# VHH binders against FH protein interacting protein FIP2 (FIP2), part 3

Target 1, 298 residues: FH protein interacting protein FIP2 (FIP2), of Arabidopsis thaliana (Mouse-ear cress) (q9se95)
Amino acid sequence: METSSNLSSMVRLNIGGKKFCTTIDTLTIREPDSMLAAMFSGRHAMCQESKKGYVFIDRDGKHFRHILNWLRDGVIPSLSDPDCSELLREADYYQLLGLKDGIKDSRKEVGEVEAELTRIDIIKCIQTERVRFRGVNLSGIDLSKLDLSLVDFSYACLRNVFFSRTNLQCAKFRNADAEGSIFHNAILRECEFTSANLRGALLAGTNLQSANLQDACLVGCSFCGADLRTAHLQNADLTNANLEGANLEGANLKGAKLSNANFKGANLQRAYLRHVNLREAHMEGANLGGANMTGAIR

## First folded at step 10 (VHH; framework vhh_gocatamig_d2)

Design p40 (from p01 with P98G)
Fold by ESMFold2-Fast, scan of step 10:
Parts: C-alpha cells; structure tokens; sequence
Structure p40 (fold): chain B 298 residues (1-298), chain A 121 residues (1-121)
C-alpha cells in the first residue's frame, strides 16, 4: 500500500499534556517486556489513538524525554538525586526494567554490601511461611507487586529497594534503613516504621492509614496524594518532605519537625499538631479544621 | 469493569486430564500477562503457571511437563491444560492478571472467583 495508515511506524504521544513523536521500534525493541512495548506491539494499539491522533497516557511528562532517550539510544541521564527519583518512579510505572537497573546502580554508595537475598529468594521464603527478615541486607532488590503483608523487616537494610504496588499491610520496619526506597501506590496500612530511616523515600499514592511512623526519619520524602489518616507521626522528621494533597485527617504529628515541609492542599482536619513549629511549613490551601494546635508555633 | 471467569473444574481420577478456561473482559486482553494460581486446603495460594503478553511461559517445578498454559487473544481467554493429574493437584484454581513481565508470584491486580479441581480415586 502506497498510503499512510494507522499502522505506520510513527507514533504520537500525549503524556500528561506533553506531546512527543517517536516510532513503534523505539517503544518496543529495547524493553520488550515493558508496558510501552505491550501497548505498541499489540494489535489494538493503533485503535487507541486519541481523537486528535495522539495516544494519551495520564502521567507526568516532565521526564518522558529521558525515557525516549533510554529506549532509543540506551542513555541513562545524569540528573540530580531528586530528579533521578522522579525518573525512577516513571520507569517503574512503565516497567522499564533496564532503565530501573541503570538508575538504581547510579544510586549505590561506594562500600555498600550487596543484598544477601534475591527477589526469588524472598518469594521462596514467603512460600515456606518464613516472614522474618530481621537485620537482613536487601538493598537494591525489586520487591514490587509482591504480597509481603505481615513480613518483619525490622533492622533490615532496605536502601533503594523497590516496593511499588507491594502489599505491605501490617509489615514491620522498626529501625530499618529504607533510604531512597520506592513505595509508589503500595499498601502500608497499619505498618510499623518506628525509628526507621526513610530519607528520600517515595511514598506517593500509598495507603498509610493507621501506620506507626513515630521517631522516623522522613526527610525529603514524597507523600503526594498519600492516605495518612490516623497515622502516628510523633517526633518524626519531615524536613523538606512533600505532602501535597495528602490526607492526614486525625493524624498525630506531636513534636514532628516540619521545616520546609509542603502541605499544599493537604487535609489536616482533626490532626494533632501539638508542639509543632509551623513557621517554615508551606500550608497554602491546607484544611486545619478541628486541628489541635496546643503549643504550636505559627 | 475487569472480570475473570474460570470454568472446567471438577472431579477427576489420578492420571487423568482436565482443561481449565478463563474468560476475560473489561480490559485490553492482549497487553496483559495472565496467570493460574491454586490454593489447597490449609496452604497458601501459589503460582502454577504464567503467560506474558508476548507468549513467554513460566511454571512451578511440580507441574512442569504436565501442565501447559496458553492464551487465545481472539477469544480473550487463557487456558490451563492439566495432564497426569495427582492427588496433590487438588485445589481451587484461580485466574489472575497483572503486570507485563513474567514476575514469579507477583501481586495480581485482578482475580477470578476460582474453580475447584479434585483429584481422587
């Protein structure tokens, strides 16, 4: 056929309002098991073009240029740590395993001990009812999408671990080191994070209802859109944390550090904010109805 | 709405064969991985077989060579052909769908209601 059809090599993408043009080969060859490859190698892919000739994907398009450069040329971008974390979140969503591994490797610290157990080892342990991983080094492994409910990770080293869409209901992380870990859309209801290190962790869209985060280090964490209703955050360090749009109704933040924390559009109704310094927190559009502010600095 | 409906379960004698079917609706079938899980009385639910969107398969060790997972994208269906059945294969079998990768025992987003398979003389 001499005419262009919907099955041509050209693809037009609209990623959260940002428009990109690429080819089917770019989207399918480098990461054949990815979400993008599945979308554009399937017989129905072209039938899902928008009415304006674009395939719409409801994601943040800020870093999609880097995803295309990886898929086209195998390039892992040199970005700041927060931008790397954002790109890693997108790579996890699209299931770009090669990109995830490349970015993850760039975040390893010199002198860190390699993980003691693999993803497959953890799966086998869970099958045999072994749910205790106290003090184990699992840094950098991918534990996404597993059922890890009731598992005990207390005192474990979990730096840069992937927990995206993982079921961690009632799991224990007391004194665990989970710095830089990705929990995007994970179920963390009633989890125990007492005195855990979650510096720079990504917890956007998580269910943290009634979780215990007392004395935890949450510096630089992302909680955008997270459900933190009735969570225990007493004496937690939320310096530079992003809680934009989070639901903290009835949460206990007594003595928490909120320096440069972002609560824009957050729900803090009936929250306990006793002895909290709000002076450096960003509270634009936050709902403080019925909050207990006894001893707070405003 | 995503729906998975299993069928084909029943009572079969040891050494017999059975084919389970799962009819899927509410999503773009050919983009997703499909899996068969089973749960025997007093045991945890375990992954039996998985098939990716690209047709790659993965099986638990105890069923390799006896069970075959397949998919028919035109019919939005996934199948589990079970040969040389043993008493230990007795379980409720569940159809599930999730990610685009062949992750062993991954959390599945959607589950069927299950179909009972009883292997007994």
Amino acid sequence: as target 1 above (298 residues)
Amino acid sequence: EVQLVESGGGLVQPGGSLTLSCAASGFTFDYYALAWYRQAPGKKRELVARITSGGSTNYMDSVKGRFTISRDNAKNSVYLQMNSLRAEDTAVYYCATGDFTDYLYSWSDYWGQGTLVTVSS
Scores: ipSAE 0.000, ipTM 0.118, lowest interface PAE 19.8, mean pLDDT 80

Design p41 (from p01 with P98E)
Fold by ESMFold2-Fast, scan of step 10:
Structure p41 (fold): chain B 298 residues (1-298), chain A 121 residues (1-121)
Amino acid sequence: as target 1 above (298 residues)
Amino acid sequence: EVQLVESGGGLVQPGGSLTLSCAASGFTFDYYALAWYRQAPGKKRELVARITSGGSTNYMDSVKGRFTISRDNAKNSVYLQMNSLRAEDTAVYYCATEDFTDYLYSWSDYWGQGTLVTVSS
């Protein structure tokens, strides 16, 4: 038993107020490339500190037992769809790729997971002033052309959702999973996408002015002709993203990953590019007038 | 150099009002989101209100309807209008540039020195 172990390699964790005891081996062996493995694998100071007290992680501890069972025994829990979605978000935070794949495979064996609400259900909710859809599974539904401004989709599962020409001004997508979603010509002004997964999403022609995309996964996204003026892209992963002809005037890209990103013909005037590696980005015809590139790698 | 300077703090009676001001310099103010945080004695710093470059706002639940955040780009300033003050609003209030992090207490680029607000009779 992990929790009753008398081993000297024990680690004490406080996950959002919930306390767990495990071993360094449990945290590091099954998912060696994870955040948890990185925290506890060979860092002398961290290992010593974890033995002397609790390591605090500011996350929801509700499903952390399932994370430990995965890391210890390779067990994928049998949970309700909402609980699986919550666990998937925690697995994503800790960078537990094997657990993420296991949950996905488990759902595929049962067949396609139907969305929790239909397009008509969403329309009725909006008519009754319900604007919160936190943690809801809406994957694959068509939400095109709706007025969803100020709606809260934080922590929602929105994989392959259609948001074409949708008004999403000031909508919240914090930690949402919107992989493969289609936002063509949507209004996304001042939206909050902090730590959202938008891998492979199609955002061509969108209005993302002053949107917050900090820490978002934007791998393989299309932003062709998008308006990203004054957007917050700090620490976003734009690997393989296509920003050809996008307007990024005044955007903040501090710490963003731009590996193989396409900025051909993009407007980066007055953009904040400090400490960004530009070596692998395609910059042909990009306008960098007045950009702050102090400490950037060229 | 980048600077954020808070002012307007002081002693007020319960039910009173105060306006806090934050004067910014050394950066392109219009491009930054800004926030007010507070820290009460013995407690961790918490987000009170924030305002985006475009003017969108959000607030901590306990101050909604009582506090209003606003900005004046021409004056490089952000304000917190505090009405119907309560004893539990007593704290040092900080102005910060905001990057819309997932955590209430996560990294902000620049912080002011703080201004003390005391609500008591």
Scores: ipSAE 0.000, ipTM 0.105, lowest interface PAE 22.5, mean pLDDT 79

Design p45 (from p01 with D102G L104S)
Fold by ESMFold2-Fast, scan of step 10:
Structure p45 (fold): chain B 298 residues (1-298), chain A 121 residues (1-121)
Amino acid sequence: as target 1 above (298 residues)
Amino acid sequence: EVQLVESGGGLVQPGGSLTLSCAASGFTFDYYALAWYRQAPGKKRELVARITSGGSTNYMDSVKGRFTISRDNAKNSVYLQMNSLRAEDTAVYYCATPDFTGYSYSWSDYWGQGTLVTVSS
């Protein structure tokens, strides 16, 4: 759950005798499917062996600085082959799949596939008014904090792209593959996501007012605290999505799949919930005032 | 409703083998990582093995080379093959999945009731 408290919480780590101080966000946002992220969700019993409240992890701390730099800033370090192998073993232990891929990519032979454009290339294109990236492979690049309003990413391959705090107002993602992408606090107002794959994407704190998400795959997405007022979610697949505290006032969810979706504390006032199965959704504290539930299964 | 049901535990001699199974229901199994944890009496619950939706695996150092985690998406099941069992492997083994989103700041494990493994002469 993304809240203001989570953005400023501190964590003290003891990695095999080496001490680090960081935040919950640093440990969880960039690699949300990692073992490291899971450890700081409050779900696991952990060893805490210090007068100062350090969480102890029995691993070699030599390269943990590089892990934190990756998790904080998306930096892949330039290291010797033996050091890269040591870091890769640690990345494997913590299940940091993005870091593992980045290290392998840095060691690739000529001719192995990579994203077609870099962050710098995108900036140059936008500055020269090139805003069409239809069908382009941009997987894994960092597009955070850029002004990408009105950009057309339809049919693009955008797996694991970082769009944190990016302005994407009126951008197009029709049929794009954005699985695992990070949109924290991005501006997505009036975006076009028809038939896009957003499986496992993080959209906490986003502004999705009037966005079109019809037929989109939103399986396992996080929308915690997102603004989805008047959004179009018809026939979207929200299986296992987290919408806790989201504002869905006036949103259209006709025919949406809500299996095991979390709407705790969500605002669904005047939402259209026609033909949805609500039996498997978690609705504790949700505000359904004036919602249209014609044909819904309850 | 998310349900995880473990089976396959029992009494085994040191050096023996057991296969644990976990049957999952109530969520889109193919999209989620699954894990095996264990807890011995008076000790903390610890992660033994994890398998991602794509099939990548991760193991606790003390079980590497002895235990193998696998999944069968057609059967909504995850397995833990345990070889060369030691007295220290005696524990209740739990199947767990991340919270229902799989990609959130709140990584929550849904737990089964557990299956007891006793390694003793």
Scores: ipSAE 0.000, ipTM 0.112, lowest interface PAE 20.2, mean pLDDT 79

Design p57 (from f1 with K105E)
Fold by ESMFold2-Fast, scan of step 10:
Structure p57 (fold): chain B 298 residues (1-298), chain A 121 residues (1-121)
Amino acid sequence: as target 1 above (298 residues)
Amino acid sequence: EVQLVESGGGLVQPGGSLTLSCAASGFTFSDYALAWYRQAPGKKRELVARITSGGSTNYMDSVKGRFTISRDNAKNSVYLQMNSLRAEDTAVYYCATPSFTDYLESWYDYWGQGTLVTVSS
């Protein structure tokens, strides 16, 4: 009886400290199989603590306005490439498939080819012990939340792929093109990214312990809060990368390019920083205890 | 290509039993979580029972001890055994699976057509 009485009910949301007011209809009708619809349809128990009638969601609220505009009116926002990438990360978290597709369509470049395999094709391949996807074009597909440990994506085209919360432990991405890909909270422990292109990729909250990123292009990447302990970053290009709050304890950054890189609050204890130019990086609050800085420029 | 087909619904008296079946095709069944949801007229869909690819199960509090979810990977099927049925269990029952493997908590993207269960004297 009560379902119809809730169609116009007002909902108060607190998204990472930002407050929004909307209706149950807005959250459930356009994307009925989304996480937001599940929260307010009674299908999933979202055990978040209420703050005076607010449902708290521990996410960045910066782009949530655009999510509500999509859910209410079907509007795909016109945003800069970095803002579109941030919105895509949020859309992926909330499982807003229509919004994800709309944003991908708006970013389509002239001459881009469609992916060779679908998400379901990849799942079938993995189950039949096919773990090699070398040189395959998988650009734009959603590979979030899959167990892709030990798979080989070397030389693959992975532009704008979703790998959110994916298990990629020991996966290989040697010489892969993963520009703009989203790895939010993925497990990338001991993975191989030698000479990979990760320009503009989103790797916030990832586990990259002992990963090999030698010679990788990490320009404009987000590593906010990532675990990079004992990672190999020799000769990597970290120009304009954001490593705020990242843990780089024991990481090897020999020869890495740090122009305008943000290391605010990062842990660089016992890191290897030989012959690195630190003058071009933002180091406020970084912990350099026991780091090897022989020949570094300060 | 993913298809889920429910069967086994019907009219039953309070205290009776029914077994619902869901036949799946078009995906690697053994890799995916499966769930039974239900929706009564004028009410929201609610999760009744869930089974992971590894066989772990979860149940809604009001059905614990009465309902049992199980799977048969060789037959690409999931089952809901319903015992001690109550009038409040009257609903259309839906089989659902996510669009991804059961690595983290599942979001259900693929749904069957549903099968009606009526508990009435």
Scores: ipSAE 0.000, ipTM 0.105, lowest interface PAE 19.7, mean pLDDT 80

Design p59 (from f1 with A33T S56D)
Fold by ESMFold2-Fast, scan of step 10:
Structure p59 (fold): chain B 298 residues (1-298), chain A 121 residues (1-121)
Amino acid sequence: as target 1 above (298 residues)
Amino acid sequence: EVQLVESGGGLVQPGGSLTLSCAASGFTFSDYTLAWYRQAPGKKRELVARITSGGDTNYMDSVKGRFTISRDNAKNSVYLQMNSLRAEDTAVYYCATPSFTDYLKSWYDYWGQGTLVTVSS
């Protein structure tokens, strides 16, 4: 009974209301470490089944046909920039690392330096207790949602790396180049960013309590809603940085550059603002109660 | 560095109860999803129960209402309370956690050595 055997390998998917039919092999072989492979490899029980035998996934199904074409045939689609960005968000959700790499490679410009290690290589290194990545080029890789606490990235090239929801507590980034990196909602408590380049990095919603950012380049960084209590920001360059709603209680900003920095609604209670030019910053609604402003210009 | 050590397995009569414990070290325990798996003779490992960092729990259908997974972040431990045990619950039980990865629905990289549970008379 070939028909019965073929039917037993079929999978019916409902992706945000869009219905797809495929096979177990399509979902598991090309990306064995993906969320989809894990769901359908038989290594784990599925939690809930939808009515009519469909497995429901609460995602936008618009680009799922490109996911299946990648998984089936290894095809990287040629899409507009907005559509590629949407597909990358979906590939990230499903943990399709090969698809993410293929899309990034298709967008590669002359002069880009390829990363020395992949996400899977980093995971394997940490599994074998290797926590030192000094001077390594990891530009453009996805390190989101990993536990990278105590890892040493000093002197590493980390341009445009994804660290969303990553645990980086006590990690070291001394003199690292992390320009354009994304840290949304990451845990960065007590991490070391001394003399690091974080130009244009996205750090909204991060926990940076007691982090050391002395002499760091924070030009154009977003810290919206970040927790920077007791952080060390001495001589940091915060030019054009957005700290709207950030909590900087007790932070040390001695000698920091605040040209066109946005502190609207920020908490600066008990902060150290010695020798800081506040005339260049946007301070609407900021709380400066108990701040030390000795030698500050205003 | 990451270590998972199971304990609490043993021989129990049908209808009896056991509590399995898993002691974890080498990672920030409170931030990670933890799971109990089991493997019966001649079968592949199967997910029994899962608990997220936020305390949300999921169970396989055959143990729902009989087994309870819980965690104690102060002790870096996860537990599986097993009630109304049946002969078909006989298996080696494994504690598992994702390798430094959040939101893995069914991918676990770190495994303990396992603890044997035998339900017979």
Scores: ipSAE 0.000, ipTM 0.099, lowest interface PAE 20.8, mean pLDDT 79

Design p60 (from f1 with L104M Y108S)
Fold by ESMFold2-Fast, scan of step 10:
Structure p60 (fold): chain B 298 residues (1-298), chain A 121 residues (1-121)
Amino acid sequence: as target 1 above (298 residues)
Amino acid sequence: EVQLVESGGGLVQPGGSLTLSCAASGFTFSDYALAWYRQAPGKKRELVARITSGGSTNYMDSVKGRFTISRDNAKNSVYLQMNSLRAEDTAVYYCATPSFTDYMKSWSDYWGQGTLVTVSS
């Protein structure tokens, strides 16, 4: 009958196996520019039908009730720091900017120094072709979904910045401090991270093909499902990093530190592993076909 | 991983016809809705047609009566039959299922390569 026929109806959601019931109004009104609003407003074909009447979303459903409570009633939950970080990751995925701001405000008493530029300031700069942000403080701002290709963030303070689904192709982050930043599904092809600090950054699902991460601190980083083909990781510190299911075909890891790094199910075909200590790495199911392991410790 | 591969695009004269095909793999095809989107130069990506798992269809107003979406569950394929084509139908056409796309954007990496339809003399 109509493109938006579901706008006022009940919706059944299956979020990674967790089932929820809500309304189209709950999913669209509070955060009209979000992914959830786009899915259920009829602007995009983002709903699916199944024989059981559930719309499936392949995400962790653990905190989805808090997302619904925010969308319905504007409630910011009081959670532990790890749970807040998990919820913030989900809020970023769904592009719930108001929820992200509310969570950050709830943690403000121990927060970082205020950023020098806002998201809107950055948008105005790139529109006037200013692409140099060397040494600027942008900590905590939301730069998700922007086209920031070729932008120079070298020496910048980027702690806890959101770069989810951002185009950062050929962007520069030399010596930048991006600790705790979220790069969910970002495009990072041929970007330069030489000597950058990415401790605890979330790079799952990113495209890092041919990126330069030489001498970078990648301690505790998540690269789950990332594309790192032909990336340069020489002398990078990957201690406690999670690379489960990552594609590192042809990547250069010469001299990298791999202590307690997880490569379970990773593709390391034709990778260069010269002078690396593999004894503390978790390699179960990794594909090492054609890898160069000259001088490696096993 | 889910794969959707579009084909059938090309150059056609106004008033002509084309059939687009989308071959799907990596999921239980019969249980999911599928859609065709298009993006013309300088325009936002727009929904053209949708077909539910049960076969119900929905169309953008400007293509109603001209385009027909259909599916073949045995072949894991969805089709867009385009008749009475107009210059304004010129666009890259994308096949999608909402359950397996992240956030739908204009970037081709979320939709594969698409298939180009050009309607001109």
Scores: ipSAE 0.000, ipTM 0.109, lowest interface PAE 18.5, mean pLDDT 79

